# Ledger of designs, part 37: VHH binders against Growth hormone-regulated TBC protein 1 (Grtp1)

Target 1, 359 residues: Growth hormone-regulated TBC protein 1 (Grtp1), of Mus musculus (Mouse) (q9d3n8)
Amino acid sequence: MDPAERAQAARARVPRIDPYGFERPEDFDYAAYEEFFSTYLVILTKRAIKWSKLLKGNGGVRKSVTVKRYVRKGIPLEHRARVWMAVSGAQARMDQSPGYYHRLLEGESSSSLDEAIRTDLNRTFPDNVMFRKTADPCLQKTLYNVLLAYGLHNPDVGYCQCCAQKPGSSAGLRSSLTGMNFIAGYLILITKNEEESFWLLDALVGRILPDYYSPAMLGLKTDQEVLAELVRMKLPAVAALMDGHGVLWTLLVSRWFICLFVDILPVETVLRIWDCLFNEGSKIIFRVALTLIKQHQEFILEASSIPDICDKFKQITKGDFVTECHAFMQKIFSEPGSLSMTTITRLRKSCRAALQAQS
Below, E stands for the ipSAE of ESMFold2; O stands for the ipSAE of OpenDDE; V2 stands for 0.75 times the mean of E and O plus 0.25 times the DockQ between their complexes.

## First folded at step 18 (VHH; framework vhh_etentamig_d1)

Design w5 (from t1 with T107E; at its last look DockQ between E and O 0.92; V2 from the best seeds 0.88)
Fold by ESMFold2, look of step 18:
Structure w5 (fold): chain B 359 residues (1-359), chain A 121 residues (1-121)
Amino acid sequence: as target 1 above (359 residues)
Amino acid sequence: EVQLLESGGGLVQPGGSLRLSCAASGFTFSDYAMSWVRQAPGKGPEWVSAISRSGSYTDYADSVKGRFTISRDNSKNTLYLQMNSLRAEDTAVYYCAKLEYTGDRPEFDYRGQGTLVTVSS
């Protein structure tokens, strides 16, 4: 078939709204998506069968070597909420805390907290039909509730600006609010359950990524420095380029870390990353980052200026390499080589100490 | 309008081979991923194999991997299953199906009568 006829036929077959409620952009390549998804549907078929067998025989989902392997190969969407809740510890926390989430919603909030959340609501996923004011149901109220409850639950998070009486301290709040609203939005889309979304958000923000969302954001800054050290160890030519131009890693990768790749990588790929993130923790972020950089190191090394480096780092998050999510996920477990939590913990300790010595 | 016509089944000895065919009509065959599913007497349906629309990606149930090969000829609107090293437990009615996605899970769209494969001494 002629390429133009094939593209038009694909537009007729592929829904304008994806399964998660996002409208596809005007320049969306429907024909390429159709080919990708035809392959992915075969992969999903085998995964669904394997998971069905596992869930019948397991008597519940618990961490194990087998579950880790299955999670790395992908959690079927029909089971994703259940498995995320189980492997993250969120289910246990929810079961131990009857009524707690709803009591948070009945708590007093400040007008500044309310205003900050409502500002984020208006700009969260404008391209998602379920988050528009005309939707029925509209997920904006659900998102408001989850963010409000979390801000009251964890006052150290930047979203709870009412607890910080510091003049001119809004910089950390803006970054934190933006990142958590996208994360919570995805959780709501997948779980379709307000309280589960709250406990999954707590698993990410409160336990897996501690100190990412406080006003100082020391954990976030530390992990960006840890990435810099890992690049020095594993991709020395890239490190030399960065040193030669004096590029700050936060300029290149901050959104990768604080938003957990939301709106950076395709939705299917983000969800596959999150599958592993809930089960294996924050080392997954480093595996993704190193894989993106390693795959494109010759392209990055062509850069001749700081703006050129920035442009290349935006470009490496697009295209077939990241759209073909199953192959991409296989590479994050092979391309970085050995990467232990022991190594990450050691690097975090030294990088955190260095950052604190600078303050 | 959508039709799937399975053929090629029969009686075969253990260790033998058969090639199944599925003739598709009433839809644009080359636009869809396809699958083989089998149903043994007294059992529920069991997924056997699947193939992407172009044929570029295939996968198999663990029970048949290495023995069965799925293929397609989009110019002839035909799906194939080459079955080698057949075993008694492969005895079943074999159906071809169009693979569909419900938004959260894969589903098999069956339209044919199936073809019986009997593996017996």
Scores: ipSAE 0.820, ipTM 0.949, lowest interface PAE 0.7, mean pLDDT 88
Fold by OpenDDE, look of step 18:
Structure w5 (fold): chain B 359 residues (1-359), chain A 121 residues (1-121)
Amino acid sequence: as target 1 above (359 residues)
Amino acid sequence: EVQLLESGGGLVQPGGSLRLSCAASGFTFSDYAMSWVRQAPGKGPEWVSAISRSGSYTDYADSVKGRFTISRDNSKNTLYLQMNSLRAEDTAVYYCAKLEYTGDRPEFDYRGQGTLVTVSS
């Protein structure tokens, strides 16, 4: 069969809308996807059986060596919400705060918060049929509620500070808000539960990713510098390239971090990353970033200018390497080598201090 | 109509070998991942093995790993299961199934009558 015929046949078999409601792009490689998914389906089968057995035997999901191993191999979609809630501590917090979410929604919100959220809603997943205004149920409404509740819950997050008209901080605030709506959107897609989505968002923004979404975004800036240091340690040639051109890492990886790879990597790959993120914490973000860079080191090193570097960093987030989510996840645990939380914590401390000294 | 016809079962002694076959018809065999599932008397169904549509990727239940080999011939619309070092606990009716994804979990489409494998001294 001619490659063109194969492509056409695949396009006829694979739905245009993926299981999460996203429209596939016009240049989507349906044939490659079918091959990938056939393999992945076999993997998912074994994982489904293993998780089913694990979840039947235990009154609850607890962090353990077994759970860690299983999470790294992927959580089946049917169990993802439950497992995320458990391993992140979100379930415990929800259980300890009955009615809290609803009380937040019953409260009075500022006009500024409302406007900010509504602005973001229109920009969140325009290619997802479930987030359209005409959708039933309309996940846009759910997204509004989750973001509203969280804005009220955590006033230090940029949604609330849009009310403080300091003229110069508007650009940074907009960027921080743009990441949170995407994260919340994915949470809603997976949990199909508004309150659970809120508590998982609280887990991510409030505990796993400290200060990522504050007006100063100091935590985000810090972690970008930490990545730079890790690259210097593990990928010195890439570090030399970046230094030689005077490239700011924020130009390359800010969206990776603030969006937790949403809209950067394929949906299934992001979900696999999040499986580990909820269970093992923020070190996963560094593993992912380092793996992407390491895998494409030679390609990156061919860059001759800042725009070229930027373009290459966009390109490395596309293609078979990132689509093959299972193989990709195996790579993030092997390719970066040793990456201890002790090291990350040390680097965060030093990088944060340096940033504060410069301000 | 989708048809799956299992064959190759029988009585075998412990440590023996059998090769199961599944003849598929009524659908494009090469477009589907396939699985073997077994059901022992008084027990629920147990997944045994699965293979991708091209045959490039295979996986096995822990209970059969290293002993069983799944393969396929797409030109013949046939699925195979080579079973070596058979044990008494392998006694079951073996079914061939299409492996499908409903969007949240893998599912098995059983259409055949199965083939009985009895491992006994």
Scores: ipSAE 0.912, ipTM 0.975, lowest interface PAE 0.5, mean pLDDT 93
ESMFold2 (binder alone), look of step 18: mean pLDDT 82; pTM 0.820

Design w6 (from t1 with T102P; at its last look DockQ between E and O 0.89; V2 from the best seeds 0.84)
Fold by OpenDDE, look of step 18:
Structure w6 (fold): chain B 359 residues (1-359), chain A 121 residues (1-121)
Amino acid sequence: as target 1 above (359 residues)
Amino acid sequence: EVQLLESGGGLVQPGGSLRLSCAASGFTFSDYAMSWVRQAPGKGPEWVSAISRSGSYTDYADSVKGRFTISRDNSKNTLYLQMNSLRAEDTAVYYCAKLEYPGDRPTFDYRGQGTLVTVSS
């Protein structure tokens, strides 16, 4: 069969809308996806059986060596919300705060918060049929509630402060808010539960990711510098390239971090990353970033200018390497080598101090 | 109509070998991942093995890993299961199943009548 015929046949078999409601792009490689998914389906089958057995035997999902191993190999979609809730501590917090979410929604919100959220709603997943205003159920409404509740829950998050700062600082704040709506959107897609989505968002923003979404975004800036240090340690040639051109890492990886790879990597790959993120913490973000860079080191090193570097960093987030989520996840645990939380914590401390000294 | 016809089962002694076959018809065999499942008397269905559409990737239940080998011939629309070092606990009806992912989990929507494998001394 001619490659063109194969492509056409695959396009006829693979739905245009993926299982999560996203419309596939016009340049989507249906044939490659079908091949990938056939392999991944086999993997998912075994994982489903293993998780089913694990979840039947235990009154609850607890952190363990076994759970860690299973999470790294992927959580089936049917169990993903439950496992995320358990390993992140979100379930425990929800259980300890009955009615809290609903009380938040009953409260009076500021006009500024409302406006900010509504602005974000319109730009959140325009290619997802479930987030359209005409969708039934309309996940846009759910997203509004989750973001509203969280804005009220955590006033230090940029949603609430957008109202108080002078017109000139608005560009940076807008960028920080843009990441949270995407994260919340994915949470809603997976949990199909508004309150659970809120508590998982609280887990991510409030505990796993230190001050990523504060007005100063100091935690985000810190972690970008930490990545730079890790690259210097593990990928010295890439570090030399970046230093030689005076490239700011924020130009390359800010969206990776703020969006937790949402809209950067394929949906299935992001979900696999999040499986580990909820279980093992923010270290996973660095592993992912380092793996992307390491895998494409030679390609990156061919760059001759800042725009070229930027373009290459966009390109490395596309293609078969990132689509093959299972192989990708195996690589994030092998390619970066040793990456201890002690090291990360040390680097965070030093980088944060340096940033504060410069301000 | 989708048809799956299993064959190759029989009586075998412990440590023996059998090769199961599944003839597929009524659908494009090469477009689908396939699996073997088994059901022992008084027990629920157990997944045994699966293979991708091209045959490039295979996986096995822990209970059969290293002993069983799944393969396929797409030109013949046939799925195979080579079973070596058979044990009494392998006694079951073996089914060929079409592997699908109808949303949130893999399912076995189509299976044949099965073939009986009895491992006994």
Scores: ipSAE 0.812, ipTM 0.925, lowest interface PAE 0.6, mean pLDDT 92
Fold by ESMFold2, look of step 18:
Structure w6 (fold): chain B 359 residues (1-359), chain A 121 residues (1-121)
Amino acid sequence: as target 1 above (359 residues)
Amino acid sequence: EVQLLESGGGLVQPGGSLRLSCAASGFTFSDYAMSWVRQAPGKGPEWVSAISRSGSYTDYADSVKGRFTISRDNSKNTLYLQMNSLRAEDTAVYYCAKLEYPGDRPTFDYRGQGTLVTVSS
């Protein structure tokens, strides 16, 4: 069979809606997907066997050297919610807080919080059939509840928009989507449980990601500068290119950090990254970013202008390198070299101090 | 109707070799990843090996890695398992299975009677 016939046959077999409810893009390569997933299914089969033995022996999941190794190799989807809840500390928080989530939903919210959430619901996952107003049931209500509860739980989080509001405009979207909507939406799709999604969101926003979602976004700005310093240390040719053009790192990578790669990398790859993020913390974000940049260093260095640099940074998040998620995840633990939380903490302190000295 | 016919089993001494075959019909064999699963007397099913639809990727249970080789011939709709350095612990009925992913976990679709492999002195 010629390539065109194989593509048409694959399109007839592969559903237009993926298992998570997302419409496949217009340029989706159905034949390549079938080959990718056939390989990945073999990998998933071995992981399922290994995890079943591990979970049978312990009764529950707890952080350990063994669990870290297994998480890096991938958590089977059937166990993902359970393992995320355990290794992130979210399960412990939920167990210690009976009824708390539901009591938050009984509370009154300000008109500003309600309007911000409702405005963002229409912008969240327009390509997902489960989040459309016409869906039955529609997950927009579930998403609304999780975001409302979190805003009431942590008032210092202004239910953050990804970008600053236009001066003089209503409290609506300028030209970007909020990251917390995307994160909560994925959590709902994976856990299928509203309260667990709330506690996982709390683990990310309240503990794993230091101060990303406050109005000043100081933690997010700090971590973008930390990446700049890591690139200066590990990839000096790329740093020289950025310095030569005067490129701001926030222009290139802000969505990587605030959305945790949602809508940047393929869904299977994002989930594998999140497996490690919940277990090992925010250093995973830097490992992913450095791996993307290092593997495409020659391609990035071809850039001749700021728009060209931006375009190349969009392109390095596409293609087989990131679609082959198992191989990609192996690379994030080898390509950046050693990267400890001690190093990250030190860089965060110096970068934060520098940002605050500018104010 | 999906049909899987396993063959090639028999009685073998420890250290010996066997080659299992699985003839597939009733479905487009080249569209599916395939697996071998075995069941020893009095025990539950145990995954042995799997192979992607093109044959480009394979993997094995730790207990058989290095001794067993899975392969396929899509032009003949046939799955193979070459078993070398056989041990008494390999004694089982071996089943050929289609790999599927209908929900959130892999499933084995096996329908044949299997082929008995007995490893004894």
Scores: ipSAE 0.825, ipTM 0.952, lowest interface PAE 0.6, mean pLDDT 88
ESMFold2 (binder alone), look of step 18: mean pLDDT 82; pTM 0.829

## First folded at step 19 (VHH; framework vhh_etentamig_d1)

Design x1 (from s6 with Y104R R105K; at its last look DockQ between E and O 0.01; V2 from the best seeds 0.00; counts 0 for: pae O 4.5 > 2, placed apart)
Fold by OpenDDE, look of step 19:
Structure x1 (fold): chain B 359 residues (1-359), chain A 121 residues (1-121)
Amino acid sequence: as target 1 above (359 residues)
Amino acid sequence: EVQLLESGGGLVQPGGSLRLSCAASGFTFSDYAMSWVRQAPGKGPEWVSAISRSGSYTDYADSVKGRFTISRDNSKNTLYLQMNSLRAEDTAVYYCAKLEHSGRKPTYDYRGQGTLVTVSS
């Protein structure tokens, strides 16, 4: 069968809409996907059996060496929400506050918050059939509620402060808001539960991540600098290239971090990353970034200008390497080498201090 | 199929007490937090109270705080609402609810047919 025939055959067999409701792009390689998925299905089946055995036990899902190993190998879709809730601590918080989410929604919100959320709704997953206004159920409504509740829950996030701050600082706030809606969207897709989505969002934004979504975005800026330092340590040639051209890392990786790779990497890959993110914390973000850069180091080093560097960083987020999620996840735990929380914490402290001194 | 059956409603004088019950079936009751919501004539639904899946944590609307007590017996798959010091403004249909989705106008994926509570002199 010639390559064209194979491609056509695959296109006929693989649905245009993925299991999460996203429409495949026009340039989607159906043949490559089918090949990938045939292998991945075997892995998923094995994982499903193992997780089923683990979850039948009376002890619930607790952090352990075994759970860590299983999470790194992937959580089956049917158990993903449950496991995320458990390992993130979101379940415990939800249980301790049984009426809290509902009360948030009954509260009064500012017109500015409402407008900001609605603006983001229109931009969230236009290629997902479940987020269409005509969808039943309409996930846009769910997304609105989750974002509203969270904006009220955490007024320090950009959604609420847009209400209080003077017109001149509006540009930075708009950019911070554009990531949370995507994160919430994926949470909704996986949990199919509005309140659970809220509490998982709380876990991510409130505990796992630093202040990524504050008006100042100091946590985000800090972590970008931390990545720069890690690159200097582990990938000195790339660091030299970046320094030589004077390129700011925020131009390259800001979206990676603020969106937690949503709409940057394939859906399945992002979910695998999030499996580990909920269990192991923000370290995972650095592992992913370093792995992407390291894997494509030679390609990146061919860059001759800032625009070229930017283009190459976009390209490295595409292709077979990132599509093969299982292999990719193995790489993020091997390629970066050692990456201790002690090191990250130290770097965060120093980088944050440096940023504050410059302001 | 998830089923919630409320009972215990009726006519009571102001200052009186009622105890509502909700029998749950069709799902693992002990795995879910449960809520009471009410709807008065001509008004939208109002959240009243919630209880965690274990029963260890409870919460109440400000309008009923100190007067109402939510509880559950997971061995019987039953939710309760003890209502004391009832007021005319407590008149409503009371629903047992399993929350999955909500909005500013609270909606629940699963709720019963409700039980009418009328507080009148």
Scores: ipSAE 0.034, ipTM 0.443, lowest interface PAE 4.5, mean pLDDT 90
Fold by ESMFold2, look of step 19:
Structure x1 (fold): chain B 359 residues (1-359), chain A 121 residues (1-121)
Amino acid sequence: as target 1 above (359 residues)
Amino acid sequence: EVQLLESGGGLVQPGGSLRLSCAASGFTFSDYAMSWVRQAPGKGPEWVSAISRSGSYTDYADSVKGRFTISRDNSKNTLYLQMNSLRAEDTAVYYCAKLEHSGRKPTYDYRGQGTLVTVSS
């Protein structure tokens, strides 16, 4: 069997546009993807059957030990929107708030909020065919509406979008660093429903991620320090390396937290992480981060400088370890060891207090 | 044209064994994950087992795990199902299927008449 012929044949069988509308990059390894996906298709087949039986036997999706187990093994794409809405509490909020989303869209926006959103639109997923102006329908309008409604719903979030910057400033770059546009974009792609995407965004930004997107970003800064403490507790050699170079954790991991791994990890893996994030909350982020670091501990420890550490942290988010999403998700629940919300809450309190004392 | 020809079924007593075969033609067999699906009389189709294109990964329905073994021989374009410790509830027509993905969910492409397995005393 000719490896070059195998690669060419794989390109003929694997669509250029993935199931989510993203064009595959120029250097995409179609043959490796086909091998991975052949295995994953077997996994998806069993999950689809298990979920179909679970959903047929229940009047609705409710949080339970059984649902948690099923979510950890992956939610089939055809059920994701329904399950995310149920386990996150977004469905209940939407049901109790008839007309609210649409009334937000009727509200007056400021010129700074409008400018920040439009800057984000121009840079959100240019490689996705559904977000291009040539698409019919084009999802940019849907994204605009969700972001506008959320900014009006939670005015403190507008500061995270870097609103009110003067012409010629880097306001657009700062707003893209907040990550809400990427999160909302994924939600729209999965739900195909504007209002559901708004309520899921509210579940993530307003409840699951405590204070990530306010102007001070205190929750985001706190959780990066919590990760630093968890690494000191669980991976002391890595912590010693970081301390020895005086590295700032925000330099390494900020996008992991604020973008929820969008454009950091492969789409299939991000969605599997989000399955668990909606059901189990923010501790999932720490499990993912610790697993990435622990798996690559020896590689990270080879670093000799801050730029080298940064480069290694970029590299550990690539390759088979993260592409093989089912095995990866199994490891996030074993490799970090015990990690309770009680521990997370205690660390958040101490880290937040330390950060506030520095200001 | 694409052909999937199942064989090896028959009448067997509970606790017995059978080996099913599926001869594939009209497509490049080694490029596809494959599956066994069964249908008992008056019931809907039930997934039994699947195997990746290389044979490196297999999985089974809970009802048959530990009793059935899926395998393939890509040089012979043949899929197999070894069925041990057969039970009355295993009685069904067994179909060989090509596994594909619609872009949204897994799909089965089965084309043969299947092979009947009857487990009774």
Scores: ipSAE 0.805, ipTM 0.942, lowest interface PAE 0.7, mean pLDDT 88
ESMFold2 (binder alone), look of step 19: mean pLDDT 82; pTM 0.833

Design x2 (from s6 with Y104F; at its last look DockQ between E and O 0.89; V2 from the best seeds 0.62)
Fold by OpenDDE, look of step 19:
Structure x2 (fold): chain B 359 residues (1-359), chain A 121 residues (1-121)
Amino acid sequence: as target 1 above (359 residues)
Amino acid sequence: EVQLLESGGGLVQPGGSLRLSCAASGFTFSDYAMSWVRQAPGKGPEWVSAISRSGSYTDYADSVKGRFTISRDNSKNTLYLQMNSLRAEDTAVYYCAKLEHSGFRPTYDYRGQGTLVTVSS
């Protein structure tokens, strides 16, 4: 079959809307996807059986060496929410706080918070059919509730403060600073449960991640510097390139971090990352970033300017390497080498101190 | 109409070998991942092995790993299962199954009538 014919045939067989409701882009390679998915389907089949056995045998999902191994190999869709809830501690918190979520929603919210959320709703996943205003059920409503509840739950989250900045402050900074709506959106897609989504959001933003979403975003800035240090240690040539051009890592990876790779990497890849993120914590973000950079080191090193570097960092988030989520996930646990929480904690401390000294 | 016809089953002694075949028709065989599943008497269905549409990727249940080999010939629309070092616990009806997905959930949309494999001394 002619490559063109194959492409056409694949396009006819593969739905335009993916299983999560996202419209596939116009330049989507359906043939490549079919090839990938054929392989991945075999993996999923095995994983489904393994998880089924694991979940039947145990009264609950607990962190263990076995669970860690299984999570790294992927959580089947049917079990993903349950496992996320369990390994993140979200379930325990939910169980300990009956009715808390609903009470939050019954509370009075500020007009600023409401406006900020509504603004984010309109720009959250325009390419997802489930988030359309005409969708039934309309996930925008769910998203609103989750974000509202969380804004009330964690007032240190700068969701409201980003709105208070005077009309003249660059609309651009606001859009770049809000990733929580995208995170919440994916949580909703996976859990199909409003309250569970809230508690998982709480787990991510409140416990797993540092203060990414505070007004000062100091945790986010810190982690970007941590990545820079990790790159210096593990990828010195890339570090030299970055330093030589004076490029700020925030220009390259801020969206990676703040969105937890939502809309950066393919949906399934993001979900696989999140599987590990919930189970192993924020070190996963660094593993992913380092893997992307390392895999494309030669390509990156060809850059001759800051714009070129930026472009290359966009390109490395696309293609077969990131689409093949299973292989990708294997790489994130091998390519970066050792990455202990002790190291990350140390680097966070030093980088944070440095940032504070500069302010 | 989609048809899957399994063959090659029979009585074999422990340690023996069998080769199962599945003839597929009624669909573009090369477009689909395929699987072998088995059902022993009194037991539920058990996944045995799967193969990608091109045959480039294969996987196996732990119980058969190293003993069984799945393969396919897309030009012949045929799936194979080479079974070596057979054990009594391998006794089952073996089914060829066409893999499909709903979302990212694997499903079997079609399976054959099966072929009986009996491992007994």
Scores: ipSAE 0.280, ipTM 0.735, lowest interface PAE 1.5, mean pLDDT 91
Fold by ESMFold2, look of step 19:
Structure x2 (fold): chain B 359 residues (1-359), chain A 121 residues (1-121)
Amino acid sequence: as target 1 above (359 residues)
Amino acid sequence: EVQLLESGGGLVQPGGSLRLSCAASGFTFSDYAMSWVRQAPGKGPEWVSAISRSGSYTDYADSVKGRFTISRDNSKNTLYLQMNSLRAEDTAVYYCAKLEHSGFRPTYDYRGQGTLVTVSS
């Protein structure tokens, strides 16, 4: 078949609602997806066999060199929640805290917290059939409960601590919360379990990514500067371009970091990234970012202005490089080179100090 | 109705070679990834190899990697398995399967009659 015939045939065969409940956009490339999925199905076949053998063993799932290798190669969807709970420490926290989640839901919430959550519910995943008010069951209530419990659980963060002190509209609130509702929504879609989603959210927001969602967002700002330093060390031509134009990294990558690539990269690629994020921690974010930049270095270097740089950074998150999630994940562990948590911790310390000295 | 007809099995000494074929009909062969599965006497099925619909991606069970080669000819609606350096543990009935899925969970569909491969000295 020629390309037009392939596109027509693919559109007839590939459902418009994906397995997670998301409607595909009008401009979705059905033919490219069909070819990707045929390859991915072969990969999934081998992974299913490998994981079935691993999970039948005694001792359950725990961090190990073997589990790290398997996670990097992909966790089958049917095992994802169980493995995430185990390797993130969320299962241990849940087991140590019987009844805690439910007691949080019985807690009193402020009017501003309740309003902030309800405002975001109406805008979270409008293209997902399970989050619409007409769905049965509708996941908006589940999302409300997880976000409410988390806001009560973490007094320093809350659902929107940065906006609670200021009179104003919910518009400013949403800019401060652009990550947690989407993150919790994905967790709910994968776990189909309210309490597990809460503990996984706690693992991400409370432990893996400290201070990303606090009022000052110092952790988020620090990590954007850490990326700048990593680019300077590993991709000096890109760093020179950024320096020459005076580019603020937050303009380019803030949604990558605060939303953990939700709605930036294809869903399955995001989930593969999260597989590793729960097991190996925040260095994964830098590996993903560096890989995207390195792969498209020549394209980025063609930029002639700040708006052009911004446009290129949006474009590098699209296309076959990121849609073919298995190959993409292999690249994030080879292309950036060595990147240890020791190095990241050192860079975080110096970048945080520099940010605080500016204030 | 999906039809898969396996052929090419037989008796072979250790170290020998065989080439299995699977003639497909009743569906659009070029739209589907395909797999070989084998079943030793008295045992359950064991995955051997799979190939994407275009043939661009292949993978193998660890026990056969480097010795077996899966291929397809979409113009002839035929799947192949070249088996070299055969060992006694390769003795099994070999089935051709259409790879399908439920969501992201792989499933095997309509494995046909199979073809017996016996490796013995």
Scores: ipSAE 0.785, ipTM 0.937, lowest interface PAE 0.8, mean pLDDT 88
ESMFold2 (binder alone), look of step 19: mean pLDDT 82; pTM 0.832

